# Designs tried in a protein design chat: VH-VL binders against Probable ATP-dependent RNA helicase DDX59 (DDX59). Part 12

Target 1, 164 residues: Probable ATP-dependent RNA helicase DDX59 (DDX59), of Homo sapiens (Human) (q5t1v6r416to579)
Amino acid sequence: NVRQIILWVEDPAKKKKLFEILNDKKLFKPPVLVFVDCKLGADLLSEAVQKITGLKSISIHSEKSQIERKNILKGLLEGDYEVVVSTGVLGRGLDLISVRLVVNFDMPSSMDEYVHQIGRVGRLGQNGTAITFINNNSKRLFWDIAKRVKPTGSILPPQLLNSP
Key: E = the ipSAE of ESMFold2; O = the ipSAE of OpenDDE; V2 = 0.75 times the mean of E and O plus 0.25 times the DockQ between their complexes.

## First folded at step 4 (VH-VL)

Design z5b (from z5a with light chain S30R; framework fv_zilovertamab; at its last look DockQ between E and O 0.04; V2 from the best seeds 0.00; counts 0 for: pae O 8.5 > 2, placed apart)
Fold by ESMFold2, look of step 4:
Structure z5b (fold): chain C 164 residues (1-164), chain A 121 residues (1-121), chain B 107 residues (1-107)
Amino acid sequence: as target 1 above (164 residues)
Amino acid sequence: QVQLQESGPGLVKPSQTLSLTCTVSGYTFTDYWIHWVRQAPGQGLEWMGIINPSGGYTSYAQKFKDRLTISKDTSKNQVVLTMTNMDPVDTATYYCARLDFDFSGEYFDYWGHGTLVTVSS
Amino acid sequence: DIVMTQTPLSLPVTPGEPASISCRASQSVRSYLAWYQQKPGQAPRLLIYDASNRATGIPPRFSGSGYGTDFTLTINNIESEDAAYYFCQQRSDYPLTFGEGTKVEIK
């Protein structure tokens, strides 16, 4: 029930690609969950989203206090934030949120984590889209990505398919 | 031209409170995060903490959490480091530095020149 | 805190020859690793970010590699002006810890 899109994006181009996705009116249905793999990266990317796109953006990770995380969740539910940038370690409050768009800005380190992250999309029977950025830093997972995504009918990047 | 400049006392007595100011120019103050790094004489670099000048969010190294405060004064384009209970082991050159997080793919990291703080009676 | 361990701590070099500095993290920092150069009496200067990308204006003789816990800075054609301290820094988790530094000296 999740459309899984895999995009080949080199690290320097990831921010621009994210902004393009967030400006795509067919895909952008707030709140959007964006997953990154480090806390500083979450903080900086959230800032960049807000400054470049004007969208209300916030980060969540374990350096945020419990009260901060609760306030962020309240803001998400009330529409105060359109984009949430999170590390892969989600607070319990985010497990309750169902969204229509997930972007794995950084490919998770395992397919188990990938499945958990895209599982934020389409919860409670709703359909949605998960977009994942890959490049050579994810090569260990290319076989597993292809195995999971190819049956869904989504087009895989040639760079993934041509990787030795 | 982007500039960061630390200012403050060169000498502090033990147990006193240190206050250092990082004044920035040549860019919009709220666009970039500022962190503080110190370097004891003849030693390596030690990250102390960081501030987002836009919202005032801070994060501190655990070693300093109980005595370090990083704050901002947006009207003066300044970040202020305040550290209580100074000890001779805190003698170091203190740097403020800006992180470049840009959209263009150019990447420059800007540092102040540093200010030496000696803690001695 | 993530501990960054550099080897060697002192590295005598001959101009024109390559040199390598190792940095090991106590836990994975994936690619979130920076390298800095610090010349005597100066602030640090960013050389490499995200493990392998040269900062703007850094000569091509500097290169970085690695992922996870083991990283290398390579200087392929040492010049006399490369005598300096070199530090790695992880940027994965707070606090953003540095390695101890490597002093590169011309023999």
Scores: ipSAE 0.265, ipTM 0.718, lowest interface PAE 5.1, mean pLDDT 85
Fold by OpenDDE, look of step 4:
Structure z5b (fold): chain C 164 residues (1-164), chain A 121 residues (1-121), chain B 107 residues (1-107)
Amino acid sequence: as target 1 above (164 residues)
Amino acid sequence: QVQLQESGPGLVKPSQTLSLTCTVSGYTFTDYWIHWVRQAPGQGLEWMGIINPSGGYTSYAQKFKDRLTISKDTSKNQVVLTMTNMDPVDTATYYCARLDFDFSGEYFDYWGHGTLVTVSS
Amino acid sequence: DIVMTQTPLSLPVTPGEPASISCRASQSVRSYLAWYQQKPGQAPRLLIYDASNRATGIPPRFSGSGYGTDFTLTINNIESEDAAYYFCQQRSDYPLTFGEGTKVEIK
């Protein structure tokens, strides 16, 4: 089961919010996957995570070799990394059972991608949490996400409830 | 099926430039990185470099950085190795290889048959 | 660079007996280790990846073990067709590096 949380977070506040989440003892369950929408963003955010939080972080995207990607994922599962910042490059069917927290730092481009990303947690009966950032610039999937989150009993931000 | 094939001159004179081509088939060219590995006669394997056919990103072993260039021709599904100032010590069988796991997470290595390059006057 | 050291460099084996090859890394490569088989005139063939996983089509008599710096390739019930060179390869960091190779000969 995946607990889905939607947070209204404006773009300038995203990094701060992520750091707060990573510092929250109730939410932070390493290893953590953070999904972003671009390669450069992944690299920069991973560096920021290291510098600000002191957590072991690494980025993964298509500009890294598949050997590197595999090593990163292995490292994640083996506890070498506490945070992995990723674009949508993770293949379907990968068993990341140890991952208990996913943060969609950037809004997924589709519901399929959303489901794919949050599917990285809560595997094989494990409990997981998926936190998704949303704002005025990323409301495209609002209703679809809302429909999916409602059955979980999660509370949507007021901004989402009042927005079409 | 996935196939990699090296091609180029089997004989190169000292100080000349070697050019080898790796032609790939049986899959989407840009989906997988291509490695170059060589093996001197009776010796072990030596990793030379790698290229991402998608975008052309390259990385080289320090030993070859100054004289090795790996490039791609997407229109031909080819990766090209260019190495300058060849020396008899560079005599070896040269391989191109796809050393990656697929999208399903399974690991598959695909090697070319290799091409022998002899450096001699 | 990570240096991979194999022992022994030559290994004569009687058919039906097991063969064991050791590979040591100069620093930890965790589980990022592969084993290759190479026969004369052929390209290397992947046997084991991630230290202990058999590649597709590899017979069960081949097995790998180890983590960190010490690894072992084991060939149980050696067959004549197993005569070849065997190489370990670390995939933990670039440049990728290989062991010197072990020549397995059938007595």
Scores: ipSAE 0.014, ipTM 0.611, lowest interface PAE 8.5, mean pLDDT 89
ESMFold2 (binder alone), look of step 4: mean pLDDT 90; pTM 0.906

## First folded at step 5 (VH-VL; framework fv_zimberelimab)

Design j1 (from i10d with heavy chain S52Y Y104F; at its last look DockQ between E and O 0.53; V2 from the best seeds 0.00; counts 0 for: pae E 6.6 > 2)
Fold by ESMFold2, look of step 5:
Structure j1 (fold): chain C 164 residues (1-164), chain A 122 residues (1-122), chain B 110 residues (1-110)
Amino acid sequence: as target 1 above (164 residues)
Amino acid sequence: QLQLQESGPGLVKPSETLTLTCTVSGGSISSSSYYWVWIRQPPGKGLEWIGYIYYSGSTYYNPSLKSRVTVSVDTSKNQFSLKLNSVAATDTALYYCARGWRYFDWSYFDPWGQGTLVTVSS
Amino acid sequence: QSALTQPASVSGSPGQSITISCTGTSSDVGDYNYVSWYQQHPGKAPELMIYDVSNRPSGVSDRFSGSKSGNTASLTISGLQAEDEADYYCSSYTSRSTYVFGGGTKLTVL
């Protein structure tokens, strides 16, 4: 029972779109988990979120120690961070997190990873939203994305449906 | 230290296909952080962006060249290539390969190759 | 006819400041902050001087600065020196995921 929204967002527009989502009263339900595809991207985006929106934000990725990652995840659950930006390769710690909003800033490289990332949404009896940014860089996965998302009733971007 | 080096013919006849290869050393082209880029500069003139390729194989091209351009990547050789079909004298230029940054600092190319001059002449 | 308009040439005396403009459309320049500036000496590849409108990479003198207002970006070089004599190009990453370059500006140090 995860609402899966797929948005066509060109790379230069992704940051602005994220800030719009974080300021949208209907979509922003902290804590928010944002996935990116590289460690440096996680650090830079988290810094940008804090500078531009004023929200408490931090990054988590493989160059952080297990102790640091544990404390960040505890802080997310306790409200110390409103936004956590994570790479998609963090498996164990994220299995314990349940949030109301996930944003895949970068589409992951596999559908298995996509399913794991959107699985962070929801608590017992509560609905949540996963928003994923796609563009031509993700075209290898377009058929798989459509197969996963179409049964949920969400409207798919025409650029995905019209892709050759 | 990442380095890029262009290779290919210096002379191509009109109406033929220009093929250039860029070899990447000191790093991997299989990176989600970068675009791999072709740029040219006709003698005595300014810079013109040709196109770029993402490691997944996805490409973006200058609309003025799109009908004639193909950029490809060979990750096993750590190389990417440019094909420009149906060349004319106006395609005579110094051709550069470069690395573009994909994340947040997308405005620039660094490093650049040294460039290779291609002359289109019969 | 470059997509970004730069003056063909500018000149200044040692110690003075000069500014080079770079003008495009909202979709090419104004909507986002992905403008960069390159210096090119004769026979050399371009070198990055400014990125994201106003940021200097490490190793670039603080005499170089950048700004943008509306659809016009500017490169300013203060304390002009003889080695600053070169061609200067702006570029922008557009809202269409493409790149555009300016036509270039020849800086002459008198």
Scores: ipSAE 0.082, ipTM 0.670, lowest interface PAE 6.6, mean pLDDT 86
Fold by OpenDDE, look of step 5:
Structure j1 (fold): chain C 164 residues (1-164), chain A 122 residues (1-122), chain B 110 residues (1-110)
Amino acid sequence: as target 1 above (164 residues)
Amino acid sequence: QLQLQESGPGLVKPSETLTLTCTVSGGSISSSSYYWVWIRQPPGKGLEWIGYIYYSGSTYYNPSLKSRVTVSVDTSKNQFSLKLNSVAATDTALYYCARGWRYFDWSYFDPWGQGTLVTVSS
Amino acid sequence: QSALTQPASVSGSPGQSITISCTGTSSDVGDYNYVSWYQQHPGKAPELMIYDVSNRPSGVSDRFSGSKSGNTASLTISGLQAEDEADYYCSSYTSRSTYVFGGGTKLTVL
């Protein structure tokens, strides 16, 4: 079961919102996956997470070697990292059973990717939470996401409900 | 290295529309890593933020200028533009375009263009 | 939209340290750490000196530092030099997803 939360967060406010989430005792359940849409962004955000929150953070993206990626994932599962900032490089066959919180920092490019990323939590009967940031720049998939989230009883941002 | 250059008429008559273009070089305007900003500075006065635009076309404006301002982006030309309607003498200023970096706290603009002076006069 | 409040002018002698304050409302400087500082010499475009309250870009002298307390951000310049004479502007992201500049501070090196 995946609890899906959609938050209206403009891009300049995203980092602060992420830090709030990571500092929330009810939401923060390490290890946490944070999805971004850029490799450089992954690196910079991971560093920022470490600097601001003090949490052990690392980035993962296509420019890292396969060995590095494997080690990062192993570290995630073994509790070496509390936060992993990732582009869409994680394969569908990966077993990340320990992950209980996913944050879509950037909006996925498709519903398929959205489902793939939120599917990283709530596996094997475990409860998980997926938080997705949405704003004026990333509302293209809103209605598709809303249709998926609606049955769960999750609250949708009023900004989107009042706009076509 | 990313560079920005403002261009447009240096003289505009009152009540007309001021149109400026910022040409971006050394990088793509359609990068999701950036936002694009217009700022102006009247002669001998301080900086005033005008607005910013995403590559997608989403915009935010200074509330004091919102009714007269339109910022647009042209990805095919790697440019973004500013239109200011119904100009008056108080709109005389040096106009700057700048880049904002998305993956830092959205607190700073870098780099800046050199600016272009627009004088509103009959 | 109201500007952030800066002193109109500050002055110091070479080698001294000076501080420029930038005060906003809680919905501006108070709610976020999105404060930056720009240096502007006459006839030149502004140059980024500090971002995110206290971060210094590469190439900027370590004599420049930034801090924040409550709704007031501060730029400190240590070891004043003649070339530091310029106008300084603070800026902040607001809760309205907009930006605001301070009124600017003219720094004179005596």
Scores: ipSAE 0.071, ipTM 0.714, lowest interface PAE 3.7, mean pLDDT 89
ESMFold2 (binder alone), look of step 5: mean pLDDT 89; pTM 0.911

Design j2 (from i10d with heavy chain Y104F; at its last look DockQ between E and O 0.29; V2 from the best seeds 0.00; counts 0 for: pae E 11.1 > 2)
Fold by ESMFold2, look of step 5:
Structure j2 (fold): chain C 164 residues (1-164), chain A 122 residues (1-122), chain B 110 residues (1-110)
Amino acid sequence: as target 1 above (164 residues)
Amino acid sequence: QLQLQESGPGLVKPSETLTLTCTVSGGSISSSSYYWVWIRQPPGKGLEWIGSIYYSGSTYYNPSLKSRVTVSVDTSKNQFSLKLNSVAATDTALYYCARGWRYFDWSYFDPWGQGTLVTVSS
Amino acid sequence: QSALTQPASVSGSPGQSITISCTGTSSDVGDYNYVSWYQQHPGKAPELMIYDVSNRPSGVSDRFSGSKSGNTASLTISGLQAEDEADYYCSSYTSRSTYVFGGGTKLTVL
């Protein structure tokens, strides 16, 4: 099962909120998967995580070469990385690792993608947490988010609930 | 190659509403990474950001213009639009649309449209 | 009014290096890396030259560079050429979730 936490975070505050999550000893269990919506964003955020938190961080996305992606996946299996930042184009090779924390830094553009991304945590009976940052940029999905998350008992942000 | 093109009237009378449309070609305005922007340049003066819109309909406005401005998006037409109410001579400017990229502490506008001149005159 | 201060004009001769400054507050410039620079030739739209203080988009000459010190961002053009004559604007995304531009700097190549 996956505990789905939805946080209201405006774009300028997303980086600070991520660092707070990564410094929380109760939530941080490496590797942490962080999903973003663009390839350059994955590279830049991964670099910022390493510089600010000191955690070993790497990005993975489709513009990485085939050999580079293979080396990153090998490093993940060997525990060389604590934070992985991805656009969600990961191969099935990550299915072989246990992940306790997913952060959707950017809300995906569809609920199908959301379900796929949170599915990286809590596999085969392992408990885990998926934290998703939302703001008005995701308002077209608010109904669908509420429909999926309310039954889990998680508290939804009032800004989402009060959206017209 | 992504391109933006402004369209709309070149002349508007004082107190009326200015409406401009930006057509996006060579790419989709439905993007999780980008937002769509209106910027103007009065004759002989600098650039002024008017407002921005995300494809979901979320908007952000320059506080000095907020009471008069509406930006909207039509994803089915791959277009976004500017409405500026109660125009005055000081609203005479070149109006540009642009694509904005913002990701926590990264931000820029690229590409820009070629601009359309709007004159407010009797 | 502009929240970012630029000199109204600068000039230089071909081959020289010139610098255009853009000064704001710590919350608008100093603490964050939101500064970008645009070049505008007469009758043309602005063109992105530098983003995130110091990054150059593909296709922009390496004669253009950006930096920041304290609350001042700088655009430097080395090896000045006649086609560099244009207006230059800095911009930033502010702590108030708004975009601001500098007042612009007219570069004259002598």
Scores: ipSAE 0.006, ipTM 0.508, lowest interface PAE 11.1, mean pLDDT 82
Fold by OpenDDE, look of step 5:
Structure j2 (fold): chain C 164 residues (1-164), chain A 122 residues (1-122), chain B 110 residues (1-110)
Amino acid sequence: as target 1 above (164 residues)
Amino acid sequence: QLQLQESGPGLVKPSETLTLTCTVSGGSISSSSYYWVWIRQPPGKGLEWIGSIYYSGSTYYNPSLKSRVTVSVDTSKNQFSLKLNSVAATDTALYYCARGWRYFDWSYFDPWGQGTLVTVSS
Amino acid sequence: QSALTQPASVSGSPGQSITISCTGTSSDVGDYNYVSWYQQHPGKAPELMIYDVSNRPSGVSDRFSGSKSGNTASLTISGLQAEDEADYYCSSYTSRSTYVFGGGTKLTVL
């Protein structure tokens, strides 16, 4: 079961919001997956997370070697990393059973990707939380996501609910 | 290494439209890591933010200029442009284009173009 | 123009440390505590010196540092050199989703 939370967060405020989430004792359950839409962003954000929060953070994307990716995933499972900032490079079906929090820092490009990313949590009967940032620049999939989230009783942003 | 270069007429008559183009090289304007900015500086004065644009075309404008400003992007040419309508002498300035970073502080720009002087005169 | 206030000018001797302040109102800065600093030499484009209040880009001298206390951000230049003589601007993202610059500070090296 995945608790899905949609937050209206403008791009300039995303980093700060992420840090707030990571510092929230009720939400932060390491290891945490943070999804971004670009490789450079993954590296930069991971560095920022480590610098600002002091949490052990690493990035994973397609420019990293297969060996590096494997080691990162292994480290994630073994508790070496508290935060992993990822592009959509994590294979489908990958069992990250220890992950209990996913943050979609950037809006997924498709519903399939959304489902894939949030599917990293809540496996094998475990409860998980998926937080997705949305704003004026990334509201394309909102209604599709809303339709999916609505039956679960999850939180939706009032800004979009009241919009035509 | 990403570089920006401003281009356009250095002289514009009052009431006409100022049009500038920023050409990006050494990188794609369509990168999701960045946004693109216009800034101006009247001679001997400070900096003023004009507007920003994403590669998707989403724009943000200075409220004081919003009614006269249009920023656009041309991904096929790796360029973005500024149009300022109904110019007056007070619009005489060095105009800079710059890159904004998406995953850092949104308040900073790097790199900047060298700037182009636009003089409004009859 | 009114969002960030800087001193019009500061001066120092070579080898000294100087500080330039940048003060914003709570209404201007809002929840966004993002401040950057730019150096501008005469006839040149501004160059980023500090971002995110205290981060220094690669290639920028470690003599430049940034800090913040309350609504005031500060740029400190240690070991002042003649080449540091320039105009310095702070900038911030505002709660109104705009960008604002300080009025600029002229630094003179005596």
Scores: ipSAE 0.456, ipTM 0.824, lowest interface PAE 1.5, mean pLDDT 90
ESMFold2 (binder alone), look of step 5: mean pLDDT 89; pTM 0.922

Design j3 (from i10e with heavy chain Y104F; at its last look DockQ between E and O 0.55; V2 from the best seeds 0.00; counts 0 for: pae E 8.9 > 2)
Fold by ESMFold2, look of step 5:
Structure j3 (fold): chain C 164 residues (1-164), chain A 122 residues (1-122), chain B 110 residues (1-110)
Amino acid sequence: as target 1 above (164 residues)
Amino acid sequence: QLQLQESGPGLVKPSETLTLTCTVSGGSISSSSYYWVWIRQPPGKGLEWIGYIYYSGDTYYNPSLKSRVTVSVDTSKNQFSLKLNSVAATDTALYYCARGLRYFDWSYFDPWGQGTLVTVSS
Amino acid sequence: QSALTQPASVSGSPGQSITISCTGTSSDVGDYNYVSWYQQHPGKAPELMIYDVSNRPSGVSDRFSGSKSGNTASLTISGLQAEDEADYYCSSYTSRSTYVFGGGTKLTVL
């Protein structure tokens, strides 16, 4: 079972909100996988997490070698990293990774990708949480998000519900 | 190395529409990491942010200019454009295009174009 | 008119240290760390000197440093040199997803 939380977070507030989540004892359940939509964002955000929170964090994206990516993900599951910041789905090995918390720092570009990313939590009999940051940059997906999340009973942001 | 170059008319008559184009070279405008930005500087005055656009077409504008401004992108030409309607003498300025980060490091613009002077005069 | 307040001018002699201030509201400066600083020589485009309050991009001299206290950000230039003579602008990315600039500070190297 995956608890899907949608938060309205403007871009300048996204880092602060992530740090709050990582410091929240009820939400922070390592290992944590944070999704961003580009390589530069992954590198910058992982450095910010480590600098501000002191948590063991590293980035993963296509400019990392396949061996590096594999070792990073193994390290996440073995506790060498508490937080990994990743660009999307990178291949077959990632389909088998299961974590306790997913944060979609950037909303995925499609609902298919969203479903895949939130599916990284709660596998193998564990409960998990997926938190997704949304703002006007994701407006083409607002209906689809509302349709998927509203039946779960989670409170949706007023800004999403009141959008055209 | 990424470079930006503004182009467009140097002189525009009052009440007309100013159109400027920024050509991006040495990199792709279709980058998920960046916004593409217009900034202006009236002669002898400071900098004023006009707006930015993501390559998907999503835009954000300075509220003081929002009613007159349209920014657009043409990914096939690796260009983005500024349209400013109903110009007046107060719109005379050096116009810059720039690249901005999309994420939490949105506090800066780098690189900038060289700028193009637009004079609004009859 | 500027959303961020900077002194109109500052001056210093070669080798001295000078500081330029940039003051705004809590929503424009104090609550977030998105202040950047730009150097602009006459006839040239602005160049990024400091971002995220205190970070220097590659290629910028370590004589340039940035800090923030409350609603005021500061740019400090140590070991002042003749080529530092320029206009300096602060900027911030606001909670409204917009950018604001300071009015600019003319630095004169005596």
Scores: ipSAE 0.006, ipTM 0.619, lowest interface PAE 8.9, mean pLDDT 84
Fold by OpenDDE, look of step 5:
Structure j3 (fold): chain C 164 residues (1-164), chain A 122 residues (1-122), chain B 110 residues (1-110)
Amino acid sequence: as target 1 above (164 residues)
Amino acid sequence: QLQLQESGPGLVKPSETLTLTCTVSGGSISSSSYYWVWIRQPPGKGLEWIGYIYYSGDTYYNPSLKSRVTVSVDTSKNQFSLKLNSVAATDTALYYCARGLRYFDWSYFDPWGQGTLVTVSS
Amino acid sequence: QSALTQPASVSGSPGQSITISCTGTSSDVGDYNYVSWYQQHPGKAPELMIYDVSNRPSGVSDRFSGSKSGNTASLTISGLQAEDEADYYCSSYTSRSTYVFGGGTKLTVL
């Protein structure tokens, strides 16, 4: 069971919003997966998370070796990292049972990717939360996401409801 | 290493349209990590922000120039351009293009081009 | 769109510390703290000195520091050197998703 939260967040405010989420005792359940759409973003955001929040953070993307990725994932499962910032490199079927919070920092490019990313929480009957940032630059999938989120009782941002 | 280079006519007549192009090298203009900015500086004066184009193609302009400014991107050439309509002498300036970082540090532009001087004169 | 307010000029002697202020309005800054500082020598393009109020890029001297209090950002240059003589501009991201520059400050090293 995945609780889906859609937040209207302008791009310049995303980093700050993420930090707020990570500092929220009700939301922050380590380890946390944060999804971004570029490798550079992953590295920079991970560094920023570590610097600003003090949380143990690491990035994972395609430029990292397979061995390194494996080690990162192992570390995630073993509690070595509190935050993992990832591009869409995590393969389907990967069982990250310890993950209880996913933050889509960037909007996924497709509904398939959205489902794939939020599917990283709520494994094995555990409850999880998926927070997705959306704005004018990323509202293309709004209706599809809204259809999926609506049955869960989650609240959608009024900005999208008023003018898609 | 990312580099930006401005190009265009150094002389434009009043009432005509100023067109400049910024050529990006060492990186893709279509990268989702960046947005692309135009800034100008009249001789002996300060910096004036003109506008920027988002990686998605969305544009934002200085309100004082909005009615005359168009910023566009050409991904095939790895370039973005500035058009300024109905130019006057007050549009004489050194024009810079620059890169902004989308994910973080929206506070700054880096790197900058070397700038190109555009003189509006009859 | 209003520009950020900077002093027109500041001066100091070698070895001294000087501060350049950059004052905006709440409407200019909004909820963001995206203030940057640029150094510009004559005939050169601006160079980034400080970003996000207080962060220094690699390669920039640690003599340069940034801070913010209320609606006023400040650039401090310690151990003033002759090479620091230049124009300095502050910039800020606005609540309107635009950018504004300060009017610039000419720093003279006496």
Scores: ipSAE 0.317, ipTM 0.774, lowest interface PAE 2.0, mean pLDDT 90
ESMFold2 (binder alone), look of step 5: mean pLDDT 89; pTM 0.917

